# Designs tried in a protein design chat: VHH binders against F-box associated domain-containing protein sdz-33 (sdz-33). Part 37

Target 1, 300 residues: F-box associated domain-containing protein sdz-33 (sdz-33), of Caenorhabditis elegans (q9u232)
Amino acid sequence: MATVPFPILCLPDFVLQKSLKLMGVVEHLCLSILSKNIKQLIATLKGYPKCFSFKFVPFTSLTVVGERFKHFSFRFDIDESSQNANLRSYTDEGTYITLTVPGFTVKHWIEHVAYVLCRNNSIKLVLWEPNIDEVYEIVKDMRTVEVVIVSSEIQSCHLLKLFPSLRYLGVYKAPISAQILTYNLLHLEVKTKVTLNDILISNCSNFSISGNDVSDKELNFFMRSWIKGSNPRLTKFYIRNSLRVRDPYLETVLFQNIDYIETHKKIYWRTFEISRPDGTKADVMWDPLYNSYFNMTVQH
Below, E stands for the ipSAE of ESMFold2; O stands for the ipSAE of OpenDDE; V2 stands for 0.75 times the mean of E and O plus 0.25 times the DockQ between their complexes.

## First folded at step 28 (VHH; framework vhh_enristomig)

Design tb (from kc with R56Y Y101S; at its last read DockQ between E and O 0.01; V2 from the best seeds 0.00; counts 0 for: pae E 9.5 > 2, placed apart)
Fold by ESMFold2, look of step 28:
Structure tb (fold): chain B 300 residues (1-300), chain A 122 residues (1-122)
Amino acid sequence: as target 1 above (300 residues)
Amino acid sequence: EVQLLESGGGEVQPGGSLRLSCAASGFIFSDYAISWYRQAPGKQREWVSRITSGGYTKYAESVKGRFTISRDNAKNTLYLQMSSLRAEDTAVYYCAAQDYSPLTGSYKYDYWGQGTLVTVKP
């Protein structure tokens, strides 16, 4: 337990709330483990910003991101025999702190931190292990809205069933599957091999491909397919961190057999507009400032 | 520079045992999660086991109950005790030092060793 040098429970409520608003994240967590009443008071502070992003790396770390704190990362120390867990982090003053509650497991800490520091129970998961059932038991009472898969193997159908609120998915090491590609995601990021067919069957709104060599000929085919009505949910399509240098003669391959309007021309960045027959427009650009080989933004 | 050096591979009969070691240098070993991966002939590299900086262990379903991961922070060494070995366990085994950076949403390091061959004979 943390030591509190002043009996904070003895202060009038409005003075107590003002005092709490002067404290940092670590102090809030330290106080919140002292009593149920302090925990509830911190969680319900009026006019005090809460975190908006909550990232869990199972059995490793917990990170909160908020307006008054950029990133606060906590590491788990887990006694495998008892499953008791401590949280460790550096304070704002740079000293090392360990939070200990007898009997707390990883699940207890996630629920506690989310309740005290966050606006909601939405989380981002980073999955290292191929079997997700143990992780699901820890996080099932939360809204899992983002998953990053760093495992070389995933159970695509099982993952999608377990997380019905999923909006953002990153697939970093596993081969991309048709089940993931066709799922109705807000955002899909892929860092493994992606083919033209994978792009055409995708059902996400924002599709980001990193470290891939999709050719200009393939992009031409994709755009012609989009003009004919493919990818109806697509709003943004990005190829990021490409290893290729942009061809200065875009019209020779990229826009072959495509009606377009060039809307901006510079030596190193050009923008274009293409349209569907129903009048839907898309902006196409290369943007070296953001290391983006190809950018297409659709207006819906 | 970060270095990971695997050792302890060799030939073994079915049902036998081997202990793999991974010697680490160039970083504070106790701060990192360390994993074992393997690559069988004709297959992609697959995850085998992971031990967190806090000592928590996880295993792939195919090796659960047969393999044990451990670490010795004083020796900067990761171990994989393999028992009840099968022909399907024949692979090059790699260790990887991995610490996911929640600040960037990416690895700070995803560094790999050169591997050590394990062959389970018929």
Scores: ipSAE 0.080, ipTM 0.567, lowest interface PAE 6.8, mean pLDDT 79
Fold by OpenDDE, fold request of step 29:
Structure tb (fold): chain B 300 residues (1-300), chain A 122 residues (1-122)
Amino acid sequence: as target 1 above (300 residues)
Amino acid sequence: EVQLLESGGGEVQPGGSLRLSCAASGFIFSDYAISWYRQAPGKQREWVSRITSGGYTKYAESVKGRFTISRDNAKNTLYLQMSSLRAEDTAVYYCAAQDYSPLTGSYKYDYWGQGTLVTVKP
C-alpha cells in the first residue's frame, strides 16, 4: 500500500494520540486507511464510545450505535460493474462526506468501520431484509455476540446454520417454519399469518405477533397450554389483532377453565393474574377493543 | 385539585384496633391503585399495603394478618383496618395513589396525602 505522504503521519505516537482524540470518526476512518500505525493507535484510544450495534441494510446503509447512544450513519455508493464502493458518512445535520478507497468493496468498508469504531470487539448485528447468503459472506468474519434479522424472506434451515448466535428474528412476510418456531430465540416478531399450532409449538422467550386475528378461544387454549407447562422459556407473549367490534367485558371465553384474578382495570383494558401449578405466575393484559391486543408476561 | 386526606389516627394501646380512612378527590379514584405507607420517627417511609384498581390486595410482611386494606370507589375512600397493634406500628400513615402501567407492570406514584399519626403506647 503506497504510503500517502501526509504530514500527520510523521508525528510521534504520543502527539498522534493526542491529536486523534480531538478528531472525529471520519478523520479516524480516513487516517486508519492511510497508516497501519494510526489504525493501531486508534484502536488503543481511551474515551471513545465502544460500538455495540451494527445495523446493516445490505448494499445500502450501515448504522453504528455506540455508548451513550451515539449514532454513526453511513451509506454505500456501489459501482455495480466493479463492486467497488464509496462510503458516505452522514452528519446529524444530514450532510455527508464521501470516502473513496480504490478497490474497497462494501465488505471492506464494513470491516474497516467495525475496526475503527468497535476495535474488532464483539458486536450486535442487525440485518434488515438481507439476502442471507450475500450478507453472510460480508459479515462471516465479524465477531458477533448477537444477530438480529428482520426479513420478509427467510430460509429457516440455512439461516440458523449460518447464524448460530441468532437471538432476535423479525418475520414480516415470509412463512414461519417449524424450525424457526421451535428454535430458542429470545425474541420472535411476526407480522405474517400464524396459526394456533404455530403459537403452541413456539419456543421463543418473547413472542410478538401483529396484524393477525387470534380469537379469544385460541388465546384461551394458549393460556391453558402454558398453564400445563408449555414453553417454560416464555417471558412474554404479545399479540395485536386487527381492530374489531366486540364486547370489551366478555372474558368468559378467554378464561374458560382457567383460574384467574383480576388485578387492575381501566376504561379499555384489564389485567389478570394466572398461575401454573408449580407456582409460576403470569400477568395478562387484555385490551379487546381499543388497542385490540393481548399481552402475557411471565413473572420471574 | 388532587387531594388525599387521611383520618382516623390517634393513640391506642398495644393489641388495640384502629381504622384509618383516606378520602380522595380531584382524580378518577377507581382507576388508581391506592397504597398505605407509614413513616416512624427517625425511620424511612415504608410501604404497608396496596389495593389495586381491580381490588387485588397486598401487604407488607410486618402487617400481614393484622391489617386489612379496602376501598369504596363510590365514596372515593381508602380504608386501613388495623388490629393487634404493636408499638412498632407507631408512625405517620400516608395514603398514596399510583397509576399502573400495564405494559411495564410498574406503578407510578402520583399523589400523596399529608398523613395521620398513629401512636401505640407501651
Scores: ipSAE 0.580, ipTM 0.833, lowest interface PAE 0.8, mean pLDDT 88
ESMFold2 (binder alone), look of step 28: mean pLDDT 80; pTM 0.790
OpenDDE, look of step 28: ipSAE 0.455; ipTM 0.775
ESMFold2, fold request of step 29: ipSAE 0.000, 0.000, 0.000; ipTM 0.178, 0.302, 0.198
ESMFold2 (binder alone), fold request of step 29: mean pLDDT 79, 78, 80; pTM 0.785, 0.777, 0.793
OpenDDE, fold request of step 29: ipSAE 0.572, 0.349; ipTM 0.830, 0.724
ESMFold2, last read: ipSAE 0.000, 0.000, 0.011; ipTM 0.186, 0.350, 0.457
ESMFold2 (binder alone), last read: mean pLDDT 80, 79, 79; pTM 0.790, 0.784, 0.786
OpenDDE, last read: ipSAE 0.547, 0.578, 0.537; ipTM 0.821, 0.828, 0.816

Design tc (at its last look DockQ between E and O 0.04; V2 from the best seeds 0.00; counts 0 for: pae O 12.9 > 2, unsure alone 64.0 < 65, placed apart)
Fold by ESMFold2, look of step 28:
Structure tc (fold): chain B 300 residues (1-300), chain A 124 residues (1-124)
Amino acid sequence: as target 1 above (300 residues)
Amino acid sequence: EVQLLESGGGEVQPGGSLRLSCAASGFIFSDYAISWYRQAPGKQREWVSRITSGGRTKYAESVKGRFTISRDNAKNTLYLQMSSLRAEDTAVYYCAAQDYSPLWETGSYKYDYWGQGTLVTVKP
């Protein structure tokens, strides 16, 4: 009876990689601080979806954004004298894991997390009231693509100078400047007061407005201006209003002196098409029962 | 599975108090701004209160000084303490969660999750 030979298999890295694919983001981060070999394996792991960006609230928290909008949040514990920082993450039961690396600052953590967990160096900043120059020093080697100004007044010229890759800007409490409105952003979100003139001068591709109850008369003027060629770069225009019962005459006011084609008519939403003379079309969707939104999408 | 489950509704006399709870599961509760909304019979759903992930609170004018929103991130629970209740507070109360993610990550700007509601009745 002859024996069947068996080859010797090289299993160490392969076995470890299979084990890592069964683990989550928090486990990966925990393991990544234990050795340089494990850090490198996690950073280059194939067949496991990496997070595509992360959100930084300066000196407060770091959230990695994964597939299907899963978020993994870490809070900083910072020693003010040394600027050494630990990361904490909470479980569902209120238990937490503290990650400690001797000598790590907030900047070191951002670099480490980006390297091991994220597909690229893109970062979202959520600014409550930080020193923006100090924040810049922390993130200057990252690609800052989004900033949300929650409750801080920051000079528009300075902000745009510091973050030349900026494509997404949110402004919640600070007054919006004409410089920001006319800047070529991919997306501008405002929750501060904005006038009809501010809307008409805007140069962003996607404009989201909330916290402003824009009237149907103002929207009518905007759409008529758009038909005549205003906002030539606009692709999406979204307004979120306070929920309220719509006046039964609102459709008449909204589309007065506008040539349009109704494409969908339901109790909870309606869609219309408007066109420029050059044939450029836009789909308008709005809430006929509750005036909760107005959404215009331009076909380019 | 993501869920928001409201509880604590009931019947109360004018001037009375109730505490509503909203239990969250299936997502990282601490990352979301959470709101209470209400809808009275035959009325539009209206915003009541909001607490951000950072803990800042805001209230509708109709409830300021009478309602208090709070959150317990360890228990993934949102609360609404309601006092000095009036007949016009009678409504189904809903909790809703929203991330401030940009449109290029999520598409449409919307609330990500909604609860099914709990009824509060204030006797005339």
Scores: ipSAE 0.000, ipTM 0.188, lowest interface PAE 12.5, mean pLDDT 76
Fold by OpenDDE, look of step 28:
Structure tc (fold): chain B 300 residues (1-300), chain A 124 residues (1-124)
Amino acid sequence: as target 1 above (300 residues)
Amino acid sequence: EVQLLESGGGEVQPGGSLRLSCAASGFIFSDYAISWYRQAPGKQREWVSRITSGGRTKYAESVKGRFTISRDNAKNTLYLQMSSLRAEDTAVYYCAAQDYSPLWETGSYKYDYWGQGTLVTVKP
């Protein structure tokens, strides 16, 4: 490839640093490809926005969220025959610039964008297709910390083996396996049908369930189990967007055989305190009437 | 008005073939990943196939090798060529569109648009 003369590449480092500070993400991405020196300079720039989220939608898009919720939005144009990919960098106005590098695949772009914008080398995956092996080949050199599953075709056991650094998991429309439930996740969000047994065997710190009809009797059993020492890692258990309209007079069912103290009473919700024999306490917020909301938070 | 309209469904014998179409209007079709879903009587809706805005295709294991998804962006149309049809393929087939524009990320996964479905019946 004939080297395209780039006068900026001939500037002293101190001038380059000043210039780079005035440039945007697209310029940084381009220049980083052209020059190792500039790539290194960019890495040392002070005040570069911290990356909070690096989201990869396989073979479709890449989104980086920085400080103050600044978004950097990218899409892939993939040549199916060669597997080469161009990168579209989008503006807030919906326009985009296409970046083309001969030989670059989706993997190359992910790694490059990660280097420039995200120094932590972590990634969030959104999976709505069954085959994750191909995706893994792309992201295997990164630390996958968050995954969202939106397909019943994805094998959960395989997923956990592939991503040992997984801490956040969302399971939407897919069955949830015992392996996932018993895994020591920081956060598990489930938008699929779960059973009481599923809830009881869960081993995550934060457990969010939506779209489920968990009865007060079942919740009672859950709380009793917790009091007896189940899931010592639990910090939060909450049900949101419940399909069930609860009876406001079912307090006796919810707290049957549980010692509790009512700590707050509002028009639409109530808060109670329950405790373990070891002294650990939890706040239980209950909205039976309007929102059908249940939230148990373990006190620290 | 945004619209997804499925067509091509009907009755077919086992081993037969059908071609479904999904006509899209009211949005930028080329910016969307489009999927086929199906729902058999008494069963949950299941994913069948997907094609990205860039043309990459994926299939459920149950239909792999028998179904082919494609799209024509100029016509704003999604297709599903079904071959070697089986009784278990009997279902209402839906097309669903998802905007992959990162600018519209909400933190929650959802399909933006759904069709009304077209019935496929495989019987002797």
Scores: ipSAE 0.000, ipTM 0.195, lowest interface PAE 12.9, mean pLDDT 82
ESMFold2 (binder alone), look of step 28: mean pLDDT 79; pTM 0.789

Design td (from kc with Y101S L103W; at its last look DockQ between E and O 0.02; V2 from the best seeds 0.00; counts 0 for: pae O 14.1 > 2, placed apart)
Fold by ESMFold2, look of step 28:
Order: sequence, then structure tokens, then C-alpha cells
Structure td (fold): chain B 300 residues (1-300), chain A 122 residues (1-122)
Amino acid sequence: as target 1 above (300 residues)
Amino acid sequence: EVQLLESGGGEVQPGGSLRLSCAASGFIFSDYAISWYRQAPGKQREWVSRITSGGRTKYAESVKGRFTISRDNAKNTLYLQMSSLRAEDTAVYYCAAQDYSPWTGSYKYDYWGQGTLVTVKP
């Protein structure tokens, strides 16, 4: 081959480290494929807060989230017969780049990016009607901590068996299954239709619902059920992006037959306290400027 | 391809008005809270205003009463009506589409525009 060595590779280690600290994520990734020494040096940069997600959609993509509101999205250009893959993206300067390593598959790229750019081997999956067994084979050596399901087809799989480190699960645009509701997850996010019964049977610690309306009467029923001992693992319950506008007198419906204390009242923010008979307290927050239709935080 | 395309920037006299637009494509605009940010020369990028998918608005203290954010979900377009402009409003203005993450208790910033320059004469 007629490749000229990259001049930065000839620098003493102390100069090389100083130069690398001035560079961004895309430059680090580009340099990391040039030599084993550079790859290892970039991987050792201390205080390097990076994360990435893997999307299995009509086009497979990789997103690295950098500091200061930057996102770096790469799309895979996959040869169907060989499964060899290139990464393609635009730089911050608008220049189109393609990163090529002979013989690299999607799995090789995921492992490489995690090694070089991420402080841990944790990944997020966004699943758009994929073959779940194929996805598993690609990411099984990574610690999958977050999964977002866009379609219902994969909800029939036992996700906790496939991904035992799973802590965060999102269900978007597909009806949520009863199986998923019973998972003992740290966080469950739902952007699809949910009923009061779905809320009551859920077993997650933090439950977020967006793009969905639960009536004040239903929330009253939920809170009265919680006071009687329902949802014992729940620490946070949050409803976001409601189209409803509450009036100033909503308390008569929302807190009907509930003993409560209003703990904070501002023009834009109100907080209430409710209690179980055993003394366990929960804070209920309403702030229409954050579009926080309902936020309940249990004090453990 | 996901795109956010700002327009409507330009040069104005102090006290003047401008209307910025941000046209979105390649994603479901109605699912996102959309924000305006700005970056003055030599300064950090700062938040200006936000409108939720449900239409609720919030403003930075420095622009309250002078700027109005709005959205047209049918046209996938975000607007910022700026009035009573001051020299300190000179900046590149960016729109950003974001989604809330309950895991972190903060917004995820998924998509950003290229920016449009607003210059207010001293």
C-alpha cells in the first residue's frame, strides 16, 4: 500500500497526549484505527465521559454522545454477503467521512468504539422490529443497560434473560405487554397507550409515561391504591407531555378522599404530600411549565 | 436524514423585531420538546426558550416578555418571535429537538440545527 504515516504517531508520548486532549470525538475515532498504541492511548484518557447507543432500524447506526451537547451519529455501510461494515458520517465541519477497517463487522465496530470512547461497556439498544437473536449475538459481550422497543413484536421475548444487566426499558409506539409491566426494572418509560390497570400492576421502581393522558379521577384512584399498599417498589411515577390543562381548582378531583398537605406553592410549581398508614410519605408535584402533569416521589 | 433548518436571522436595529423559524424533517416532530439556544461570540451556548409537545412554554429570564416561542406541528415548524431586541441578543440561534430521560431527570438533546445569525446593531 502507499500510505504515508500520520505525523502525530511520531511524537513523544507527552506531546501526543497533550495533542489528543485538544481533539474531539470524531478525531479520536479516526486516529484510533491507525495503530494499536494510539488506540490504547485514547482509551486511557482520564475523565472521558462518553456513551453510545446502537440502533437496529432500517439502517443500523451508532450514536456517540459527547460533551457540550454534541451528538456524533454514524451509519453502517454493510456488505450483505461478507457482513463487513464501514462507518459513515459527516464531521462538524460538514466533510463526509468513511472509516474502514478491513474485516470489521458491526460487532467489531461496537467493541472498538466501546473500548476507545466509553468509560464502561454499557450500551443502549433502540430496536425497530429486528431479529432479537441477531441483535443478541452482536451485543452479547456488552453490558446492555437500556433497551427502547419501538415495535411490539419483540415484547414476547424474555428481555431480562437475554440482557441480565438491563435497568432501563422504554416502550415507544407499540402497546406495552403485561409481561414487561411485571419486570422489576429500575426505570420503565412508556410513550404508548397505558391504562390505570397497567399502572397498578407495574413492578418497576421508576415509571415514566409520556404522550399519554391519565385522568385526574384515575390518578386519584392510583394514589388511594398506593396509600393502601399498591406498587410497593415504586419510588418515582411521572406523567409527561399531557395535552390537558389543569385548572387552579384541580385539587377537589385529584385529592378527593385523600388527606394531603400542600408543601410548596408558587405561580409555576406546586407540591403536595400524602402518606401511607405506616408513615411512608410521597411528594406529589404539579408544574405545567415543565409539562409535568403528575409527578409522585416516594420517600423511602 | 434528520434535519433542523433555521431561518429568519438577519441584521436589525435596537428595539427591532425578527421571527426565527426552524423547519424539521426526518423525525416525529410532535413527540419532542423543542428549544431555542443561542451562542454569542466568545461565549458558551445558552438556553433561550422551550416549548413542550403539549404546547407549554418556558423562557430564560433574560428574554421573558420580549420573545415568544410557538410551534406548528402540522408544518413541523418551530418559531421564535423576537421583539425589543438589544445588542446583547446578538448571537447564532440554534433549535434543538429533545426528549426527556427519567433515568437522569434531564432532557436528552437528540437533534440540533446549524444555526442562524441574528445581529443587533449597537
Scores: ipSAE 0.000, ipTM 0.223, lowest interface PAE 12.8, mean pLDDT 74
Fold by OpenDDE, look of step 28:
Structure td (fold): chain B 300 residues (1-300), chain A 122 residues (1-122)
Amino acid sequence: as target 1 above (300 residues)
Amino acid sequence: EVQLLESGGGEVQPGGSLRLSCAASGFIFSDYAISWYRQAPGKQREWVSRITSGGRTKYAESVKGRFTISRDNAKNTLYLQMSSLRAEDTAVYYCAAQDYSPWTGSYKYDYWGQGTLVTVKP
């Protein structure tokens, strides 16, 4: 495509702008590759939805989500021998258009799509592969703000050094390392088994756990530890247990040796207030029957 | 219904070779990254190798140079050629299709097979 002259490229900028406004994302992607001028014009176009998420699954897919729930879905078709990659742009109907640019690698496509659709140079990275080095080379020039880890092997690396802008970390389907738990993350999401010790050593502001069987006794201990001053950065702790507790009267276990005030009582959930000696308060929402979750929110 | 069926496992001597297969059905095989995992007795499941939808391959350090992952999209089949097998390679080997919906923006989830046992012993 790069070698084909397009008459549209000869149009005055004001006409091009009008025309570009009538075109879709795929056209913008194509034209922006063909012409620096058009690329610049596209950069000045108003009306692109705010990019909510730019998600890269290494060597697999790229997804852009706009604020209006507009999705742009791409997949990579990589030639292993040359490392060149084609980009498949998917339609709502499940069909796709393949974009081919000679010499383009996955990195080139990521950067290009980011430029056209996101322009904030931020990326959510989903890591399934143990070797992070190659992935890092691709995303090093971008601001990685979210990482999802599926492989346990990559947890040995210092993620904060690799991604200084990291704020959100998800650890899915793999045991979480102690190293990761100690990170000063804004948000840590774990969808694997964790121990009480794991919870206690965590140093994130927002800690979300799912797929666990954390007992009320363990939660009690956590709350007590918090009251004693553990994790002063904590703003929210959320856990959804995999097993539903059938006993709605376990309140005595959950709040044993804790001063609390019941603030709300519903059929299937209750809300309590607990306090630190320093005056800091937290709201605890407990639903043992219906949703089987525990939610503690520190009051600010 | 999504199905993954592993085969090719068995007993082999150290230094031997085996080829595992994973037959997939019930989904668009070519759209998925596919991985091999293994779980030894008393140990946690560990990642072994992966081949992306685009054909890129990756290997755990422990198997690099000895194992080769490949796929045949026409046959909806994943392969793992294992060579220079060691005692520590003894495990149940699982194939997993890793589903990602770019459209929904949701995180990836896996379909798992039942596994095939590989035993490496003299």
Scores: ipSAE 0.000, ipTM 0.173, lowest interface PAE 14.1, mean pLDDT 84
ESMFold2 (binder alone), look of step 28: mean pLDDT 80; pTM 0.795

Design te (from kc with A33D Y101S; at its last read DockQ between E and O 0.02; V2 from the best seeds 0.00; counts 0 for: pae E 13.8 > 2, placed apart)
Fold by ESMFold2, fold request of step 29:
Structure te (fold): chain B 300 residues (1-300), chain A 122 residues (1-122)
Amino acid sequence: as target 1 above (300 residues)
Amino acid sequence: EVQLLESGGGEVQPGGSLRLSCAASGFIFSDYDISWYRQAPGKQREWVSRITSGGRTKYAESVKGRFTISRDNAKNTLYLQMSSLRAEDTAVYYCAAQDYSPLTGSYKYDYWGQGTLVTVKP
């Protein structure tokens, strides 16, 4: 009762490798469930771009992002009695195909997809709903480097206990706590309410803020505080403000009482250099027309 | 919270070109799929083009080959380069930021601009 292999499975390995390099993410995943040999060839292809991020929304979806910035989303169909899971993927027509492997759970799928399509076992979690203990059991064998909290029910200290090596944290609709702000994160992204005091107490290296309006006066205070030594671990600071039309020739309070060098001037963006007394410098990029962003990068 | 502001609309001769811009604020632009839609007089709003957060582009058949969508993440700006314009392209053009809803498996979180009018003369 032998199964006739698909014709591509009958090709010599080096021909298979060349054919596989012409294929995309969905094709690789489909083929990887048919043969251990093809799974191994895809996972070890040289000179083929692997996805560089792996996003898991527990019990809902799995998204990979490739070198061409393509988002490939897979939805789980879970049988709650058996915990068996199928993956659904989109086609070009906006419908989806279903991938089935007998006995696969959500955990089996994340391990398989990470092995085949991604460079390592690092994941980004998007916590839409609050049962983080069940999520931890699924992902504990992977290196969780990034978490985004969407739901307000997840307590930040419990999350930090489960993922003590966390380096990237996004807080979208949940309250932000002093514990998160002072944690030694590589990157903190907030889309929830943040005050100037919250910014000043932060201990992250890269801080991105959106969904808040920070005034020129507040940014001026931040920069003067930075010049005096605040935020000593900060490398990058980015704020996305609401659009406000401003006369581009009207002087602003942004740099009042700050020694700076303007390094570039355009209608839609300007760049500056500011310095601490110890010689540490930062580059500032700012949108004077709409006041829509502020970006500060510390030189090291 | 999120705001989208379109510009660059106007009157143009048949066969002419326009470039629309959409300035985005209130979110991290690089994280969103952003689309152009249009609404002609007396018609329902229709999808024109989409660019993903990763830069992948897709077009409606009616504009394929004539319109080009692009984004500048450093400037938080979406563009639509329109060429070979025809009378049927006359519409109010809108940009929209849409996020995938993990709960429903579809795009549910819509933010829309006010629109910019493009008129292609008869």
Scores: ipSAE 0.000, ipTM 0.140, lowest interface PAE 16.1, mean pLDDT 75
Fold by OpenDDE, fold request of step 29:
Structure te (fold): chain B 300 residues (1-300), chain A 122 residues (1-122)
Amino acid sequence: as target 1 above (300 residues)
Amino acid sequence: EVQLLESGGGEVQPGGSLRLSCAASGFIFSDYDISWYRQAPGKQREWVSRITSGGRTKYAESVKGRFTISRDNAKNTLYLQMSSLRAEDTAVYYCAAQDYSPLTGSYKYDYWGQGTLVTVKP
């Protein structure tokens, strides 16, 4: 708590509350540091939490998305020698105000911002070749629900141990382990090489794959497997291939030994419906020519 | 210019049959789901039938078993074969081209015809 007396700190709570309602995020952040009482008052203001999304890019930036998609952008200015950090609050115009608190680290700032702007301690991590252990030390007291990792060296399976509340995972360069694939993620996005077996053992609800070359025969096998009861949690399966199919009008291979109905047909894409014996249906969108993608959505 | 032109309307006795046509031009007909709507005097417009770009057909319960929707993409024409007509089928019938979005699963009504009147009276 700052020992420096500020006139505003002497105001009655009801006046202070009114004043706080008229203040911006930067003021809230600053005053919250100066007074625990103010911090508490801010937390009780109507409309809090203001946070829809809390995105942390380790040692780089913090982005808070509020109601109506308002963005609050922050950057860290870290002193490497002391590990102290300043917080730069950016405006939409690209200007910024620097907040300095002696002894504050990145962790302190994340926690403070989260407390002030987001009552929910959930966090989205975007990791660019990070030291996972170091990042974990910063966010270990928060609930990490989403991770996007762009790294060729980090094992994705380690993330499951560190973040038990993980629901969304993006893996763009690192290899995907069987542990990740079989985990009950809500959403798995992969931009790395996957095999048919990887697809078949997956247990995520929403599985998105990009940058691969999955053949129609393989997709056929996947659909047949699904029809037979594989991955009952599946809601969406999406693949965008790197290569285009030569003949976009041939559906014989894709639907071999599958009962299907064509629902829509356009120049670049076609939609189909397939069904399980239990009556569960899925919509298949196939674009082999223009976008080179396959999308299957299970009907609920 | 996009155009939908309905034809085939007229007067018919109860129990009779009528075939409506909708000629389309100015857009890629085969890419659209096409629907028939009708509006009776003093009532709101109601959906009657749809045929998708994939050839799937749906019908309102009120016309199911009596009406048949079909399309000829080569002729850019939509048809509605109506049989066992009833007084309650009296309405202006409209053709509508609908753009289906597979991502959202929703329809956007892009184009409408001017309608053709069907009158079922003794």
Scores: ipSAE 0.545, ipTM 0.820, lowest interface PAE 0.9, mean pLDDT 89
ESMFold2, look of step 28: ipSAE 0.000; ipTM 0.234
ESMFold2 (binder alone), look of step 28: mean pLDDT 80; pTM 0.795
OpenDDE, look of step 28: ipSAE 0.375; ipTM 0.741
ESMFold2, fold request of step 29: ipSAE 0.000, 0.000; ipTM 0.227, 0.220
ESMFold2 (binder alone), fold request of step 29: mean pLDDT 80, 79, 80; pTM 0.791, 0.784, 0.790
OpenDDE, fold request of step 29: ipSAE 0.525, 0.395; ipTM 0.810, 0.751
ESMFold2, last read: ipSAE 0.000, 0.000, 0.000; ipTM 0.260, 0.154, 0.154
ESMFold2 (binder alone), last read: mean pLDDT 80, 80, 80; pTM 0.790, 0.792, 0.789
OpenDDE, last read: ipSAE 0.537, 0.521, 0.479; ipTM 0.819, 0.806, 0.790

